# VH-VL binders against ABC transporter G family member 3 (ABCG3), part 17

Target 1, 243 residues: ABC transporter G family member 3 (ABCG3), of Arabidopsis thaliana (Mouse-ear cress) (q9zuu9r114to356)
Amino acid sequence: IAWKDLTVTMKGKRKYSDKVVKSSNGYAFPGTMTVIMGPAKSGKSTLLRALAGRLPPSAKMYGEVFVNGSKSHMPYGSYGFVERETQLIGSLTVREFLYYSALLQLPGFLFQKRSVVEDAIQAMSLSDYANKLIGGHCYMKGLRSGERRRVSIARELVMRPHILFIDEPLYHLDSVSALLMMVTLKKLASMGCTLVFTIYQSSTEVFGLFDRICLLSNGNTLFFGETLACLQHFSNAGFPCPI
Short names: E, the ipSAE of ESMFold2; O, the ipSAE of OpenDDE; V2, 0.75 times the mean of E and O plus 0.25 times the DockQ between their complexes.

## First folded at step 7 (VH-VL; framework fv_tiragolumab)

Design t31 (at its last look DockQ between E and O 0.61; V2 from the best seeds 0.00; counts 0 for: pae E 5.6 > 2)
Fold by OpenDDE, look of step 7:
Structure t31 (fold): chain C 243 residues (1-243), chain A 126 residues (1-126), chain B 113 residues (1-113)
Amino acid sequence: as target 1 above (243 residues)
Amino acid sequence: EVQLQQSGPGLVKPSQTLSLTCAISGDSVSSNSAAWNWIRQSPSRGLEWLGRTYYRSKWYNDYAVSVKGRITINPDTSKNQFSLQLNSVTPEDTAVFYCARETYDFWSGYSYFDYWGQGTLVTVSS
Amino acid sequence: DIVMTQSPDSLAVSLGERATINCKSSQSVLYSSNNKNYLAWYQQKPGQPPNLLIYWASTLESGVPDRFSGSGSGTDFTLTISSLQAEDVAVYYCQQYYSSPLTFGPGTKVEIK
């Protein structure tokens, strides 16, 4: 995926400018992790949505998004998108939840559907939780935030997306859970899935797992490139890396 | 290279149980990327899928409705083989039976038969 | 159940000539999400099991000669042998794996004219 001079405007979101993303450029290679990083209201979620073709109707997008070198809207099912807040069915086990998703969305036999579910469970390191109830606000015993997030991601994986967009996968995760999430995602990427996700802040350890970084501030792209180059870029400029 | 070797009797009396075995080499019966199937072929019914067995954290079996209730497919991990049992056979069950590997890949979603046994003609006759 | 049909039942083609086999499914085997057709083609010679030729309607199995090609989408599919060879004499089957149960076409017998 690649984007060129991407500008997104939304009416009423900002006091002084309707531009939420300003002329952003970037790309994500297959099987890699690209992070869109920035503070609150930096436009990172908007950029992610723009790339995924999931902007709200009130938004206007300028510029171009390329998938495999072509201007195309990603058809439904070709990509996954994980919202920051996702609703899970608390009364179901992780396996059941994913299985129902597969039943509803995938063609093929039970064999294929069961297979993809098990693979998704494994891919998201949910094997130990496969038979656990997801739980929720009404359930005393449920999955922790990190596990719930991984279930949300697993749900999208059932569709076998080539590219997976994740909005704030580390949201409300402790440092240990965050690292586990990133390691899990890194493994997923190594299996050939292209990952693009947003992060507010990351530890140095987590940061090191990214292949590329798009640093946003107030809609402006401060940096895009390899993660290591980011450190060098700011170091050379006499600024500490905004990590 | 994956090879499937079938064995079993070619003649079964009506109302008896048809039993066949398929020995696997070059792959595991418990492979996470495969399912093991039985398919039969007759002039009257053509190629007909009968069922499969596969391992995904646990063992699963899928059977065709046409033979459901009479068919059992069992894996044997110790011998790396799987078997077919078809109960209460009639002359209509006369066919060439094939075991086959059904491939699976998470990303591609492949699910086709890439390796087959040599086939076993089973005749149901008194 | 998805019913598969083939035409013609038999085909006689001269050596070096093009052979075309048609397959139809009673329902679409195209998955909209990935734009893939869940259809395979098999070749079966006498006394042998079916041999996989094509999957996803148009992808050649490894080792299959390039004179074989698959085309079509949705409910109508075609297997083409661009230049029929003596070793191509066989019965060809289409198979859908879009939904359970797996179903095969009745087969098309290809002979040399």
Scores: ipSAE 0.734, ipTM 0.870, lowest interface PAE 0.6, mean pLDDT 93
Fold by ESMFold2, look of step 7:
Structure t31 (fold): chain C 243 residues (1-243), chain A 126 residues (1-126), chain B 113 residues (1-113)
Amino acid sequence: as target 1 above (243 residues)
Amino acid sequence: EVQLQQSGPGLVKPSQTLSLTCAISGDSVSSNSAAWNWIRQSPSRGLEWLGRTYYRSKWYNDYAVSVKGRITINPDTSKNQFSLQLNSVTPEDTAVFYCARETYDFWSGYSYFDYWGQGTLVTVSS
Amino acid sequence: DIVMTQSPDSLAVSLGERATINCKSSQSVLYSSNNKNYLAWYQQKPGQPPNLLIYWASTLESGVPDRFSGSGSGTDFTLTISSLQAEDVAVYYCQQYYSSPLTFGPGTKVEIK
């Protein structure tokens, strides 16, 4: 996937709409993790949605998005998109939830549905939780935030998307759970899945796992490149590091 | 190179149990890239898929409805082989039986049969 | 169950001429998410097991001569032998692996005139 001169505007209530993403350029190589970083209201979620073809009707996109060198949209079946918040069915086990999701999404693969579910469980490091109830948010009786987030990603993985867009995979996770999530996503990328996701801020440990970084501020792309190049470019206080 | 070698009796009496074995070389019966199938061929039914066994976190079996309740497919990891047992056979079960390796890929799932055993003619008659 | 049919049942072709075998499925075997047709073609000579020729409808298995080709999508598929050789005398089967149960066509016997 690549984008060139990508500008997104939102239909506003005043005479002129504000530009949310301003002439952004970038790319994501197959099987890599590309991270869109920035503070709140930097345009990172809007850029993610523009790349996925998921902009609301109130938004207008200018510029070009290329998939494998072609100017084409991506049908929902060829990619996955994980929202920041996802509703899970707490009365089901992890395996049951993923299996019923597969039944709804994969009508022609009934014979293979068990294997796709088992692989999604393993890919998201959920093997020890597969037969546990998803439950509510109670830490003593159901899945914790980290496991619940991995279940929401695993649900999208059931479709075997080659490209997976994730809005804030570390949302509301502690540092240990966040590190596990990023290690899990790095492993998933190494299996051939192209990952593009947004984050607000990362620790030094998590930052080192990214392959490519797109830094946004107020809709502007401040940096796009490999993680090592990013460190060299912003050595003087260009990176917030809470740890 | 993967090879599948079949063994078992070629004559079985009605109501008895047909038992065949497929020995695998060049791959593992517990491979996460394969599933292990039995297929039969007769003039009346042509090529007919009977079932498979495979390992995905644990052992699974899938059986065709035509033989459901009569069929068992068992892996043996220590001997690197898998077996077919078909109970309560009738003359309609007379066929050439093949074992076959089915390919698996994370992205496309279970697919086609790339390696086949040599075939075993099993005749069900008194 | 997805029913597979083939035509013709039997085909006689002169050496060096083109042979065409058709296969039709009762339901589409194209999965739109990966844009692949879950269809294979096998060759079976007398006394031998089936041998894989083509998978994903059009991809040749390693070691299969270029004279074999597969085409079609969805429900209608064709196996073509561009220049028939003596060694190509066999029965040819199509097979879907889109859904359970896995099903095969009834076969097409190819002979030399």
Scores: ipSAE 0.228, ipTM 0.667, lowest interface PAE 4.7, mean pLDDT 80
ESMFold2 (binder alone), look of step 7: mean pLDDT 94; pTM 0.959
ESMFold2, look of step 9: ipSAE 0.133; ipTM 0.643
ESMFold2 (binder alone), look of step 9: mean pLDDT 94; pTM 0.960
OpenDDE, look of step 9: ipSAE 0.533; ipTM 0.802

Design t33 (at its last look DockQ between E and O 0.59; V2 from the best seeds 0.00; counts 0 for: pae E 5.7 > 2)
Fold by OpenDDE, look of step 7:
Structure t33 (fold): chain C 243 residues (1-243), chain A 126 residues (1-126), chain B 113 residues (1-113)
Amino acid sequence: as target 1 above (243 residues)
Amino acid sequence: EVQLQQSGPGLVKPSQTLSLTCAISGDSVSSNSAAWNWIRQSPSRGLEWLGKTYYRSKWYNDYAVSVKGRITINPDTSKNQFSLQLNSVTPEDTAVFYCARETYDFWSGYSYFDYWGQGTLVTVSS
Amino acid sequence: DIVMTQSPDSLAVSLGERATINCKSSQSVLYSSYNKNYLAWYQQKPGQPPNLLIYWASTRESGVPDRFSGSGSGTDFTLTISSLQAEDVAVYYCQQYYSSPLTFGPGTKVEIK
């Protein structure tokens, strides 16, 4: 996936400017992890949505998004998108929930739904939780935030997307859960899935797992490139890397 | 290289159970990248998929509707083989039976049969 | 179930000539998301199991001669032997793996004219 001079405007989103993303450029290679990082309201989620073709109707997008060198829209099932906040069915086990999702999302061809579900469970390191109730606000026992997030991601993996967009996978995760998430995603990427996700901030350890980084601030791209080059870029400018 | 070696009787009486075994070499019956299938071939029915067993965190079995209720495919991890049992056989079940490896990929799913056993003619006759 | 059909039932071709076998599926076996056709071709000689020739409709299995080629998309597929050799005498089967149950075509017998 690649994007060129991507600008997104939203009416009423900002007090002084309708431009949420300003002339962003970047790309993500297959089987790699590209992170869009920035502070709150930096435009990172908007950029992610723009790349995924999931901007709200009120938004206007300028520029171009390319998938495999073409401007064509990604067909259904070719990509996944995980919202920052997703609703799970607390009364179901992880396996049941994913199976239910598979029933709804898969036409019943190509993939045996059971296999797909198990693959998703394994891919997201949920094997130990497969038979556990997801739980929620109404349930005394439930999955922790990290596991819940991984279940949300697993739900999208049922479709076997080549590209997975994840909005803030580390949202409300402790340091241990965050690291586990990133390690899990890294493995997923190594299997050939292209990952593009947003992060507010990360530890140095987590940061090191990214292949590429897009730093956003107030809609502007401060940096895009390899993660290692980011440190060098800011170092050369006499500034610490804004991790 | 993957090899499948079939064994079992070639003659079964009506109403009895057909039993075949497929020994695997060069791969594991519990492989996450394969499914182990039984296929039969007859002049009247051509090539017919019967069912499969595969391991994905746990064991799964899929059977063709045509033999469902009569068929059992069991893996044996200790011997790295899988078996076919077909109950209540009739002359219509007479065929050459093949075990085969079906490739499985995370992204593409189950697919084609890349390795086959030598085949076993099983005749159902009184 | 996806029903597979083949034509012709039998084909006699002279040595060195082109052999063309058609396969049709009752439903499309193209997965649009991946742009892949879940179709395979097998060669079966007497007394032997089927041998995989082509998968994904057009990809040759390792070791398969270049004279074998697969083409087509959706519901219509073709196996082509560009120059028939004596060792190519066999029955050829198409197989879909788009959905369960896996189904095979009835086969096409290729003989030397």
Scores: ipSAE 0.436, ipTM 0.787, lowest interface PAE 1.5, mean pLDDT 91
Fold by ESMFold2, look of step 7:
Structure t33 (fold): chain C 243 residues (1-243), chain A 126 residues (1-126), chain B 113 residues (1-113)
Amino acid sequence: as target 1 above (243 residues)
Amino acid sequence: EVQLQQSGPGLVKPSQTLSLTCAISGDSVSSNSAAWNWIRQSPSRGLEWLGKTYYRSKWYNDYAVSVKGRITINPDTSKNQFSLQLNSVTPEDTAVFYCARETYDFWSGYSYFDYWGQGTLVTVSS
Amino acid sequence: DIVMTQSPDSLAVSLGERATINCKSSQSVLYSSYNKNYLAWYQQKPGQPPNLLIYWASTRESGVPDRFSGSGSGTDFTLTISSLQAEDVAVYYCQQYYSSPLTFGPGTKVEIK
């Protein structure tokens, strides 16, 4: 996936300076993790949605998004999009939830759907939780936030997406859970899935797992490049890395 | 290189049980990359899929509706083989029986049969 | 069940000429999200088991000569042998793996004229 001169504005706004994303350029290589970083209101989620073709009707996109060198919208099942907060069905086990998700979205051969579900469970390190209930009510019984986040990502994996867009995969996770999530996502990328996701902030350990970084501030792309180049770029300019 | 070697009797009397075995070399019957199938071929019905066994965290079986209730496919991990049992056979079950490996790819799933056993002609007659 | 049909039932072709075999499914075997046709072609010589030639409708299995090619999408598929060799005398089957049960076409016998 690549984007060039990508600008997003809100429809009906009267000012030019109301651009949410301002002339962003970048790309994600197959099988890598590309991270969109920045503070709140930097345009991270808007850029992510623009790349996925998921902008709300209130937004207008300018510029180009290329997939494998072609200007085309990705077919629904060829990519996955994981919202920051997703609804899970607490009366189901993890395996059941993923199975019924596969049943709704994949072709009609049953043994294939079973295999897809088991692969998603293993890919997201959910083997110990597969037969556990997700939870009837979010506070009383069931999976913790890290496990629930992995289940939400696994649901999108049952569609076998080539590109997976994730809005804030580390949201409300402690440092240990955040590192586990990123190690898990890195392994997923090494298996051939292209990952593009947003992050508000990162620890040094998590930062080292990223392949490429798109750093945003107030809709502006401050940096795009490989992780080590990001540190060198800001060091050469005399500023600490804003991560 | 994967090879499938079949064994079992070629003559079965009506109402008895047909029993065949397929030995696997070059792969494991418990492989997460494969499913192990039985297919038969007769002049009247052509190639007909009967069922499969496979391991994905646990053992699963899928059987064709036409033979469900009569068919059992069992893996044997210690001998690296899998078997077919077809109960209550009739002359219409006379066919060449094949075992076959069905491939699995992580992103595409199962697809097609890339390795076949040599075939066993089983005749059902009184 | 997805019913597979083939035409012709039998085909006689002179050595070195092109042979064309058609396969039709009763419903689409194209999964549009992956843009993949869940169709395979097999060659079966007398006294031998079927042998895989083509998968995903158009991808040749390793070791299969370049003269074999597959084409088509959705419900209509074609196996082409560009220059028939004596060793290509066989029955050719198409097979769908889009939905259970897995089903095969009735076969097309290819002979030398």
Scores: ipSAE 0.160, ipTM 0.618, lowest interface PAE 5.7, mean pLDDT 79
ESMFold2 (binder alone), look of step 7: mean pLDDT 93; pTM 0.950

Design t34 (at its last look DockQ between E and O 0.51; V2 from the best seeds 0.00; counts 0 for: pae E 7.8 > 2)
Fold by ESMFold2, look of step 7:
Structure t34 (fold): chain C 243 residues (1-243), chain A 126 residues (1-126), chain B 113 residues (1-113)
Amino acid sequence: as target 1 above (243 residues)
Amino acid sequence: EVQLQQSGPGLVKPSQTLSLTCAISGDSVSSRSAAWNWIRQSPSRGLEWLGKTYYRSKWYNDYAVSVKGRITINPDTSKNQFSLQLNSVTPEDTAVFYCARETYDFWSGYSYFDYWGQGTLVTVSS
Amino acid sequence: DIVMTQSPDSLAVSLGERATINCKSSQSVLYSSNNKNYLAWYQQKPGQPPNLLIYWASTLESGVPDRFSGSGSGTDFTLTISSLQAEDVAVYYCQQYYSSPLTFGPGTKVEIK
């Protein structure tokens, strides 16, 4: 996937609009992790949604998005999108939730859906939790935040996407759980899934796992490049890396 | 190198149960990257998939509709093998039976057969 | 069920000449999201089990001579032996793995003329 001069504006009151993303350029190579970093209101979630073709109808996108060299404004089909917060069904086990999701969404026969569900469970390291109830706010026996987040991602994996967009995969995770999540996502990328996700802030250990970084501030792209180049860029300027 | 070695009787009387075993070397019957299949071949039916067993967090079996209700495929992790039992056989079940490993690709699922057993001719006759 | 057909049923080819085997599926075995054709080719010599030659329609299995090639997409597929050798006398089967149940073609017997 690549984007060129991508600008997003929101329609508001009559004759008024503000640019949320300002002329962003970037790309993600197959099987890599590309992260969009920035503080709150930097435009990172808006950029993610623009790349995935998930902008609300009230938003306007300008510029170009290319998938495998083909021009595409609203990529449909072979991708997944994981929202920052995802509603799970607490009365179901992990396996049941993924299976019913596959039944509703995938074409095909029952046996192939079972295999897809089991593959997603293994890919997200959920084997020990597969037969446990998801639970949640209203239930005493529930999965913790890290496990719930992995279930949310696994649900999208049952569609077997080539590109997976994730809004804040580390949301509400402690530093240990965040590191384990990023290791899991790195393994997923190495198996052939292209990952593009947003992150508010990272530890030094998590930062080292990213392949490519897009830094945003107030809608502007401050840096785009490989992780090592990001460190060199800010070090050469004499400022501590803001990440 | 993966090898599949078949064993079992080659002659079975009608209405009885045929039973075959496939021993695996170079891989594990519980491998998450494989599924273990039985396939038969006869002049009238050609190559016909019968069913498979595989491990994904638990053991699963998938059977062809044509033999569902008569077929059982069991893994044996301690002996690293898997078996076929086909109940209530008729002369129409006469065929060469093969065990085969089905290879796994994460994004595509189970696919094609890369290793086959040597084959066992099973004749169903009085 | 996806029905696989092959043509011809039998083929006689002189040593060193090209042999061409066709396989057709009753529905497309191309998965558009990954652009892969879920088709394999097997060689079966007398008294032996089938042996994998090609998967993903055109990818050679390790150890298969490069005189074998696969082509085609969607519903129409071709196995080609560019220069037939004596050891290539066998029956060749195509197999789809796009949908359960997994199904095979009826086979094409290749002989030396």
Scores: ipSAE 0.043, ipTM 0.563, lowest interface PAE 7.8, mean pLDDT 78
Fold by OpenDDE, look of step 7:
Structure t34 (fold): chain C 243 residues (1-243), chain A 126 residues (1-126), chain B 113 residues (1-113)
Amino acid sequence: as target 1 above (243 residues)
Amino acid sequence: EVQLQQSGPGLVKPSQTLSLTCAISGDSVSSRSAAWNWIRQSPSRGLEWLGKTYYRSKWYNDYAVSVKGRITINPDTSKNQFSLQLNSVTPEDTAVFYCARETYDFWSGYSYFDYWGQGTLVTVSS
Amino acid sequence: DIVMTQSPDSLAVSLGERATINCKSSQSVLYSSNNKNYLAWYQQKPGQPPNLLIYWASTLESGVPDRFSGSGSGTDFTLTISSLQAEDVAVYYCQQYYSSPLTFGPGTKVEIK
């Protein structure tokens, strides 16, 4: 996936400027992790949605998004998108929930639904939780935030997307859970999935797992490139890396 | 190289159970990148998929509706083989039976049959 | 169930000539998400199991001569032998693996004219 001079405008979100993303450029190679990083209201989620073709109707997008070198809408199932907040069915086990999702989303792959579900469980390191109830606010016992988030991601994996967009996978995760998430995602990427996700802040350890970084601030791209180059870029400028 | 070697009787009486075994070499019956299938071939019905067994953190079996209720496919990890049992056979079940490996990968799912057993003619006759 | 059909039932072609076999599925075997056709072609000689020739409708299996090719998408597929050889005398089957149950075509017998 690649984007060129991507600008997104949204009416009513900003007092002074309707531009949420300003002329962003970047790309993500297959089987790699690209992170869009920035502070709150930096436009990172908007950029992610723009790349995924999931901008709200009120938004206007300028520029171009390329998938495999072509300007095309990603077909259904070719990509996954995980929202920051996702609703899970607490009364179901992880396996049941994913199977249900597979039933709903995979009309043609009836023969592969079980395998797909198991693959998703394994891919997201949920094997130990496969038979556990997801739980929720009404349930005394349920999955922790990290596991819940991984279940949300697993739900999208049942479609076997080549590109997975994740909005803030580390949201409300402790340091250990965050690291586990990133390691899990890294493995997923190594299997050939292209990951693009947003992060507010990350530890140095987590940061090191990224292949590429798009640093956003107030809609502007401060940096895009390899993770190591980011450190060098800011170091050369006499600034600490804003990580 | 993957090889499938079939064994079992070629003659079964009506109402009895047809039993075949497929020994695997060069791969594991519990491979996560494969499914192990039974297929039969007859002049009247052509090539017909019967079912499969595969391991994905646990064992799964899928059977064709046409033989559902009569068919059992069991893996044997100790011998690295899988078997076919077809109960209550009739002359209509007469066919050449094949075991076959179905390829599987994370992204594309189940696929085609890349390796086959030599086939076993099973005749149902009194 | 996806029903597979083939045409013709039998084909006699002279040595060195082009052989064309058609396969149709009652439903599309194209998966929109990955844009792959879940279709395979097999060659079966007497007394032998089917031998995989082509998968994903057009990808040639390793070791298969390049005179074999597959084309088509959706519901209509074609196996082509560009130059028929004596060893190509066999029955050819198409197979869909898009949905359960897996189903095969009835086969096309290819003979030398």
Scores: ipSAE 0.459, ipTM 0.794, lowest interface PAE 1.6, mean pLDDT 92
ESMFold2 (binder alone), look of step 7: mean pLDDT 94; pTM 0.952

